# VH-VL binders against Glutathione S-transferase TCHQD (TCHQD): the designs that were tried, part 28

Target 1, 266 residues: Glutathione S-transferase TCHQD (TCHQD), of Arabidopsis thaliana (Mouse-ear cress) (o80662)
Amino acid sequence: MQLYHHPYSIDSQRVRLALEEKGIDYTSYHVNPITGKHMDPSFFRMNPNAKLPVFRNGSHIILDTIEIIEYLERIAEVSSGIEDATFNREVVEWMRKIREWESKLFTLAHIPDNRRLYVSKFLRMVVIARMAESPDLASAYHRKLREAYDTEDKLKDPGALRRSKDHLLRLLDEVETKLEGTTYLAGNEFSMADVMLIPVLARLSLLDLEEEYISSRKNLAEYWALVRRRPSYKKVIGRYFNGWRKYATLVKTWMFVRVRSLLRKY
Key: E = the ipSAE of ESMFold2; O = the ipSAE of OpenDDE; V2 = 0.75 times the mean of E and O plus 0.25 times the DockQ between their complexes.

## First folded at step 11 (VH-VL; framework fv_lutikizumab)

Design v1 (from u2 with heavy chain I58T; at its last look DockQ between E and O 0.86; V2 from the best seeds 0.00; counts 0 for: pae E 2.1 > 2)
Fold by OpenDDE, look of step 11:
Structure v1 (fold): chain C 266 residues (1-266), chain A 120 residues (1-120), chain B 107 residues (1-107)
Amino acid sequence: as target 1 above (266 residues)
Amino acid sequence: EVQLVESGGGVVQPGRSLRLSCSASGFTFSSYWMSWVRQAPGKGLEWVAYISSSGSYTYYPDSVKGRFTISRDNSKNTLFLQMDSLRPEDTGVYFCARDLGSYYDAFDIWGQGTPVTVSS
Amino acid sequence: DIQMTQSPSSLSASVGDRVTITCRASQDIDNYLTWYQQTPGKAPKLLIYDASYLQSGVPSRFSGSGSGTDYTFTISSLQPEDIATYYCQQYYDYPLTFGQGTKLQIT
């Protein structure tokens, strides 16, 4: 089993958390979307949507995060001799609910403009370069370029930003209410619902929004403290983003993009 | 001043029970995860129990699981350790300790400890 | 369980000496490591957390380094008040576990 992912990718974190919680071994491949690695022709041919993660088991490739997690659940059950591979209905409902919030716009809106625009320009240049190198993929690359411009337009739309924020607030309020009665999201046991939520909270922390969105909610704050103590979290997310670590990771990536841009090596 | 003060230690026979208390002052007790750590005479440190800020989550090593119960009363700024079915190997000084932060299972504040002796 | 092994078990050094203590974990603990100082008859004191971060109020002569399974605690210039037993502790996974300790004496 192979996983193409990046530590910054929320969906990658979800899949990795699932893998670790289930004790499933896999081969890890880092594909950095910030540096444009996901636009490389070899990877792009396999995954034209250029979204992470990509999960592969032999000839079977899965691109959808929830489908990957469901697949992993089945693997784990088979290995354990448990034939009932059905997710709890509540777990599935939470997984879908959490997935409805798209983090990209929200994240970009909280990045300083100078850095955001710099990376955006860099990535557009990468796409243009790849279009020139692989004419057979030109249409697909052009679609990605259009998406990039659409994203920029949305960032200029106060209404779009407000809707994203309000969606998150409603989600977190629902979570807060749920956690009043249960240890975890879908009950008193850790589940894949938690696997979906944890990266969202991690993103908020990474953006220095923990106080505003997490600490302000009593149950969620304690939940966040609890889940961050799990080895799966430490391995998948904490290694990169806990405390001082996030600075090291971010600086390294930023420097790489800067150097590449200066050299016009796209 | 931030302070933890343990009490309730003593000499008991094997199979008996003992309840330890830890009084916290100088900080918002209800905001911190708390632990008990023990030290046998002339030996090293051993983690005994962990409790979340609200008390909703507790953790134990296998050495004390099923025998010890950690709890807290945030209204009284007090941490408890109920020790049942005590064994000679449970003998030692018991420390209450405060978690450093929300996800750090490091302990930045310790009490002076209360001695527990289990002997026939 | 993650086992923590300290080396040496005991150490004697002179005032002003550089002192080094090592701690090895049975598995990768990704810098989730603390160092404590315990003087005789007293409670442990936190010195270092996250393998290399000095706790507030702790003298700068204390430091920590390492990664993966191998970690090092260092006193750059040993002082008389540093006579104590030192412990490493991992908080990567439960149960939380300590090293066996290193007893430091001054010659």
Scores: ipSAE 0.897, ipTM 0.947, lowest interface PAE 0.6, mean pLDDT 94
Fold by ESMFold2, look of step 11:
Structure v1 (fold): chain C 266 residues (1-266), chain A 120 residues (1-120), chain B 107 residues (1-107)
Amino acid sequence: as target 1 above (266 residues)
Amino acid sequence: EVQLVESGGGVVQPGRSLRLSCSASGFTFSSYWMSWVRQAPGKGLEWVAYISSSGSYTYYPDSVKGRFTISRDNSKNTLFLQMDSLRPEDTGVYFCARDLGSYYDAFDIWGQGTPVTVSS
Amino acid sequence: DIQMTQSPSSLSASVGDRVTITCRASQDIDNYLTWYQQTPGKAPKLLIYDASYLQSGVPSRFSGSGSGTDYTFTISSLQPEDIATYYCQQYYDYPLTFGQGTKLQIT
């Protein structure tokens, strides 16, 4: 089994957490979206939405995060013969509820404008070059350009940003209430509901928003401390973002983007 | 200023119970996760339990699970370890320890330790 | 359980010497490692966390490095007060486990 991903992507983290928690071996292929490599024609033909992650098992390609996790659940069920809480209705309902929050707009709104605009201009230049290289994919690349402009327009809409924040606050309040009675989100056993939530919390930590969104909620704060003690978290997320590691990772990422732009390497 | 003080150790026969206490001062006790760590005579360190800041989450290694119970009273700044069905291999010095934080399961403040001897 | 193996088990060195202690994990622990100093009759003292970060108030002659399964603790210039037993501890997975210790003596 093969996973095309980047370790900083929320949905990549969700799939990798699921794989690690289930003990499923996979071959990892890194695709760096900051450099626009997810827009290269070879990858784009496999994945015309240019979304990460991409899961492959033989000729079977799965692009949707929840579909990937459901597939992994079935593989784990067949190989172990043991059903778990991930097939339960409560787990599925939490997974869908957590996915409904749009993380992209929220994340971009917390990146300084000069960094965001710098990367945005770089990526648009990559897409334009790719359209010229691959006329058979030109309409798909054009759709990606339209998506980029639509996202920039949403960032100028204070109502859209406020709704994204309000949605997150309501989600975290509901999580806070649930955790009053259980260790994990869908009960006292770790489940795929937690797998969907943990990368959201990790993104808030990455953006220095723990105090506003996590620490203000006593049950969620203890939950966040608890789940970071898991080996799956430490391998998938903590490797890059735990404590002081976060700052080294951010410095390396910015330096990489700056150097490639100065060298005009597209 | 910051201090942890253990008490309640002693000599007991196998199969008996013992309750250790750890008094905290000089910091906001209710904000920290806490652990017990033991050290057999002339041997290394063994982690034996943690408890979350509110007391809602606890965890034990298999060597003590089902026999030991960690608890806390945040109103009295006190950590406890209830040790039941004691065995000779539970003999050692028991330390309470403050967790640096969940990013680092490192213990930045330790008590002086209280000795426990399980012998007939 | 992740087993932590320290080497050597004991070590004698002179004041001013560079001292190196090795800690090997039974699996990759990705720098989730802590070093402690324990003087005889006292509680352990935190020196280094996350393999290489020095705790506040710890002298700069102490350092840590390593990756994967292999980690190294170094005292750049041994002082008389450094007589102690040194322990590594992993926190990649539960239960938290310690090395067997390295007893450091001055000749």
Scores: ipSAE 0.628, ipTM 0.848, lowest interface PAE 2.1, mean pLDDT 87
ESMFold2 (binder alone), look of step 11: mean pLDDT 93; pTM 0.947

Design v2 (from u2 with heavy chain I58T L100S; at its last look DockQ between E and O 0.80; V2 from the best seeds 0.76)
Fold by OpenDDE, look of step 11:
Structure v2 (fold): chain C 266 residues (1-266), chain A 120 residues (1-120), chain B 107 residues (1-107)
Amino acid sequence: as target 1 above (266 residues)
Amino acid sequence: EVQLVESGGGVVQPGRSLRLSCSASGFTFSSYWMSWVRQAPGKGLEWVAYISSSGSYTYYPDSVKGRFTISRDNSKNTLFLQMDSLRPEDTGVYFCARDSGSYYDAFDIWGQGTPVTVSS
Amino acid sequence: DIQMTQSPSSLSASVGDRVTITCRASQDIDNYLTWYQQTPGKAPKLLIYDASYLQSGVPSRFSGSGSGTDYTFTISSLQPEDIATYYCQQYYDYPLTFGQGTKLQIT
């Protein structure tokens, strides 16, 4: 089993958390979307959407995060001798609910403009370069380029930003209410619902929004403290983003982009 | 000043129970995870238990699981360790320790410790 | 359980000496490691967290390094007040576990 992912990718984190929680071994491939590696022709041919993660088991490739997690659940159950591979209805419901919030716009809106615009420009240049190198993929690359511009337009739309924020607030309020009665999201046992939520909270922390969105909610704050102590979290997310670690990772990526831009190596 | 003060230690016979207390001051007690760590005479440190901020989550190593119970009263800024079915190997100094918060499961504040002796 | 093996068990050095203590984990603990100092009759004191970061108020002569399973604690210039037992502790997984300790003395 192979996983193409990146530590910054929320969906990648979800899949990795699932893998770790289930004790499933896999081969890890880092594909950095910030540096434009996901736009490389070889990877792009496999995944024209250029979204992470990509899960591969032999000839079977899965791109959808929830489908990947469901697949992993089946693997784990088969290995354990348990025949019932069906997710609890509540778990599935939460997984879908959490997935409905798209983090991209929200994240970008909280990145300093100078850095955001710099990376955006860099990535556009990468796409243009790849388009020139692979004419057969030109249409697909052009679509990605258009998406980039659409994203920029949305960032200039106060209404779009507000809707994203309000969606998150409603989600977290629902979570807060749920956690009043249960240890975890879908009950008193850790589940894949938690796997979906944890990366969202991690993103908020990464953006230094923990006080505003997490600490302000009593149950969620304690939940966050609890789940961060899991080995799966430490391995998948903590190693990159806990405390001082986030600075090291971000600086490294930033410097890489700066150097490439200066050298016009796209 | 941030401070933890343990009490309740003493000499007990095997099979008996003892309850330790830890009084916290100088910080918002209810915001921190708390732990007990013990040290047998002339030996190293051993983690014994930890409890979440609200007390909703408690965890133990196998060595004390089922015998020890960690709890807290946030209104009184007090941490407790109920020790049942005590054994000679439970003998040692018991420290209460504060989780650093920023670096979870690192202990940045410790009490002076309270001695527990289990002997026939 | 993650086993922490600390070396040496005891060490004697002179004032001004460079002192090095090692800690090995039975598995990769990804820098989730602390170092504590315990002087005789006192409670442990946190010196280093996340393998290499000094706790606030800790003298700069103390340092930590390492990765994976192997970690090192260093005192660049040993001072008389550094007489103590030092412990490493992993917080990667539960149960939390400590090294057996290193007793440091001054000759």
Scores: ipSAE 0.844, ipTM 0.915, lowest interface PAE 0.6, mean pLDDT 94
Fold by ESMFold2, look of step 11:
Structure v2 (fold): chain C 266 residues (1-266), chain A 120 residues (1-120), chain B 107 residues (1-107)
Amino acid sequence: as target 1 above (266 residues)
Amino acid sequence: EVQLVESGGGVVQPGRSLRLSCSASGFTFSSYWMSWVRQAPGKGLEWVAYISSSGSYTYYPDSVKGRFTISRDNSKNTLFLQMDSLRPEDTGVYFCARDSGSYYDAFDIWGQGTPVTVSS
Amino acid sequence: DIQMTQSPSSLSASVGDRVTITCRASQDIDNYLTWYQQTPGKAPKLLIYDASYLQSGVPSRFSGSGSGTDYTFTISSLQPEDIATYYCQQYYDYPLTFGQGTKLQIT
């Protein structure tokens, strides 16, 4: 089994957490979205939405995060002969609810404008170059270019940003209430619902928003401390963002972007 | 001054029970995860249990699971270890330790320890 | 359980010497490793966390390095007050485990 992903992608983290928690071996292929590699023609033909992650097992290519996790659940059941009781209707309902929060707009709104626009310009140039190289894919690339402009327009709309924030607040309040009665999100045992939530919390920590969104909620704060002690978290997320690692990772990422743009490598 | 002070150790026969206490001062006790760590005479360190800041989460290695119970009373700034069905291999000095956090589960503050001897 | 193996188990060195202690984990622990100093009759003291970061108030002659399964603790210039037993500890997975210790003496 193969996973095309990037370690900083929320959905990539979700799939990797699921793989680690189930003890499933896989081959990792990094695809860096900041350099536009997810828009290369060969990858784009496999994945016309240019989303990460992409899961592959032989002839099966699965693009949707929840579908990937459902597939992994079936593999684990076949291998063990026992259906995982922690993967039930409540878990799936939580997974879908958590996925509905749009993290991209929220994240971009917390990045300094000059850095965001710099990367955005670079990626648009990559798309234009790919359109010239692969005329048979031009319509799909043109759609991706239009989506980039639409995102810039949403960032100028204070109402859109407020709605994204309000959605997150409602989600975290619901999580806080649920955690009053259970250790984990969908019960007293760790489940795929937690796998969907943990990368959201990690994104808030990455943006230095933990105090505002997590620490203000007693049950969520202790839950966040608990789940970070899991080996799956440490391998998938903590490797890049634990303690001082977070700041080293951010500095290296910014330096990479600056050097590549100055060298004009598309 | 940040301090942890253990008490309740002693000499007991195998199969008996002891309850250790650890009094915390100089810091906000309810904000920290806590652990017990033991050291057999002339030997190295062994982690025994942790408890979350609220007391809701606990964890034990197999060597003590089912026999030991960690607990805390945040209103009294006190950590406890109930040790049942004691065995000679449980002999050692028992330290309470403050867990510095989930980022690097390091024990940054230790008590001076309380000795426990289990012998017939 | 992740086994932590320290070497040497004991060593002697002179004041001013460079001292090196190693710690090997039975699996990759991704720098989730702590070093402690325990002077005779006292509780352990945290020196280094996350394999290489010095705890506040710890002298700069102490350092840590390594990755994967292999980690190194160094005292750049040994001082008389450094007589102690040194332990590594992993915190990648539970149970938390310690190395067997390295007893450091001065000749």
Scores: ipSAE 0.663, ipTM 0.861, lowest interface PAE 1.7, mean pLDDT 87
ESMFold2 (binder alone), look of step 11: mean pLDDT 92; pTM 0.940

Design v3 (from u2 with heavy chain I58T L100R; at its last look DockQ between E and O 0.75; V2 from the best seeds 0.00; counts 0 for: pae E 5.6 > 2)
Fold by OpenDDE, look of step 11:
Structure v3 (fold): chain C 266 residues (1-266), chain A 120 residues (1-120), chain B 107 residues (1-107)
Amino acid sequence: as target 1 above (266 residues)
Amino acid sequence: EVQLVESGGGVVQPGRSLRLSCSASGFTFSSYWMSWVRQAPGKGLEWVAYISSSGSYTYYPDSVKGRFTISRDNSKNTLFLQMDSLRPEDTGVYFCARDRGSYYDAFDIWGQGTPVTVSS
Amino acid sequence: DIQMTQSPSSLSASVGDRVTITCRASQDIDNYLTWYQQTPGKAPKLLIYDASYLQSGVPSRFSGSGSGTDYTFTISSLQPEDIATYYCQQYYDYPLTFGQGTKLQIT
């Protein structure tokens, strides 16, 4: 089994958390979307949407995060001799609910404009370069380019930003209410619902919004403390985001983008 | 001043029970995860129990699981350790300790400890 | 369980000496490691957390380093008040586990 992912990708984190929680071994491949590696023709042919993660088991490729997690659950159940491979309805409902919030717009809105715009421009240039190199993929690259411009337009739309924020607030309020009655999101046992939520909280922490969005909610704050103590979290997210570590990766990536931009090597 | 003060230690026979208390002062007790750590005479440190800020989550090593119960009363700033079915190997000084932060299982504040002796 | 192995078990050094203690974990603990100082008859004191971060109020002569399974605690210039037993502790996984300790004496 192979996983193409990046440590900063929320969906990548979800899949990795699932893998670790289930004790499933896999080969890890880092694909940095900020540096444009996900736009390389070889990878792009496999994944024209250029979204991470990509999960591969032999000839079977899965691109959808929830589908990947469901697949992993089935693997784990078969290995354990448990025949009931169906997710609890509540777990599935939470997984879908959490997925409805798109983190991209929210994240970008909290990045300084100068950095955001710089990376955006860089990535557009990368796409243009790839289009020139692989004419057979030109249509797909054009779609990605259009998406990039659409994203920029949304970032200029106060209404769109507000809707994203309000969606997150409602989600977290629902989570807060749920956690009043249960240890974890879908009950008293850790589940894939938690796997979906944890990266969202981690993102908020990464953006220095923990006080505003997490600490302000009593149950969620304790939940966040609890889940961060799990080895899966430490391995998948903590290794990259705790303390000064988050800066190391970001600085390295930034320098790479700057150098390539200066040299016009896309 | 931030302080933890343990009490309730003593000499008991094997199979008996003992309840330890830890009184916290100088900080918002209800905001911190708490632990018990013990030290047998002339030996090293052994983690005994962990409890979340609200008391909703507890953890134990296999050595005490099923026998010891950690709890807390945040209204009284007090941590407890109920020790049942005590064994000679449970003999030692018991420390209460405060977790340094929300996601660190490092202990930045310790009490002076209360001695527990289990002997026939 | 993650086993923590300290070396040496005991150490004697002179005032002003550089002292080094090592701690090895049975598996990668990704810097989830702390160092404690315990003087005779007293409670442990936190010195270093997250492998290399100095606890507030702790003298700068104390430091920690390492990664993966191997970690090092260092006293740059040993002082008389540093006579104690030192412990490493991992908090990567439960149960939380300590090293066996290193007893430090001054010659």
Scores: ipSAE 0.896, ipTM 0.944, lowest interface PAE 0.6, mean pLDDT 94
Fold by ESMFold2, look of step 11:
Structure v3 (fold): chain C 266 residues (1-266), chain A 120 residues (1-120), chain B 107 residues (1-107)
Amino acid sequence: as target 1 above (266 residues)
Amino acid sequence: EVQLVESGGGVVQPGRSLRLSCSASGFTFSSYWMSWVRQAPGKGLEWVAYISSSGSYTYYPDSVKGRFTISRDNSKNTLFLQMDSLRPEDTGVYFCARDRGSYYDAFDIWGQGTPVTVSS
Amino acid sequence: DIQMTQSPSSLSASVGDRVTITCRASQDIDNYLTWYQQTPGKAPKLLIYDASYLQSGVPSRFSGSGSGTDYTFTISSLQPEDIATYYCQQYYDYPLTFGQGTKLQIT
């Protein structure tokens, strides 16, 4: 099994947490979306929405995070003959609810404008270059270009940003209330609902927003401390949020973008 | 300034019970996960219990699970270890320890220890 | 359970010597490892966390390195006050486990 992902992508983290919690071996391939590697024609033909992660098992390619997790549940059940009692309707309801929150807009709103706009211009130029190189993919690349402009428009809309924040606050309030009665989100055992939530909390931590969104909620704060002690968290998220890996990734990514922009070679 | 002080150790016969206390000062006790670690005479360190900041989550190794109970009273800044069905192999010095924080299970503050001897 | 094995179990060195102690885990612990110093008759003291980070107030002659399953603790220039037993501890998964200890003596 193969996973094309990036360690800082929320949906990539969700799939990797599921793989680790189920003990499923896989081969990891890093694809950095800030450098535009997810827009290379060969990758784009396999994945025309250019989203991460991409899961592959033999000839089966699955692009949707929840579909990937459902597939992993079936693999674990077939291999062990044991049905996962913690994968029930409440878990699926939480997974869908958590997925509804638009994390991309929220994340971009917390990045300094000058840096964000520089990267945005770079990526738009990459898309334009790829569209010229591969006319057979032109409509899909044009869709990606429109998405980039639409995102920039939403970032200028104070109402869109407020609605994204309000949505997150409502979600976290619901989580806070649920955790009053249970250890984990969908009960007293760790489930795929937690797999969907943990990367949201990790994103808030990455953006230095723990105090505002997590620490202010007693049950959520205790939950956050608890789940970070899991080996799956440490391997999938903890490993990449500290130390040389984070620093090396930032330096390499920024240098690549700056050099390619200066040389006008996209 | 930051201090942990254990008490309640002593000499007791096998099969009896003992309750250890750890008084915390100089830090916000209710914000930290806490642990008990023991050391048998002339031997190394062994983790024996762990408790979350609220007291809702407790963890034990198999060697003491079902016999020892960790608890805390955050209003009194006190950590407890209830030790039931004591065995001679439970003999040792018992330390309370503070989790370093920031999701680490590394103990940055330790008490002086309280001795427990289980013998007939 | 993750087993932690220290080597050597004891050693003797002279003041000024470079001292190296190793700690091996039974599985990859991804740098979730601490080193403690316990002087005779005292409680353990945290020296190093996350395999290589020096705790505040600890002298710079102490250091840690390693990755995966193999970790190393080093005293660059041994001092008389370094007479102690040294323990590694993993905090990757429960139960939390310690190495058996390395007793350091001065010749």
Scores: ipSAE 0.227, ipTM 0.698, lowest interface PAE 5.6, mean pLDDT 86
ESMFold2 (binder alone), look of step 11: mean pLDDT 92; pTM 0.942

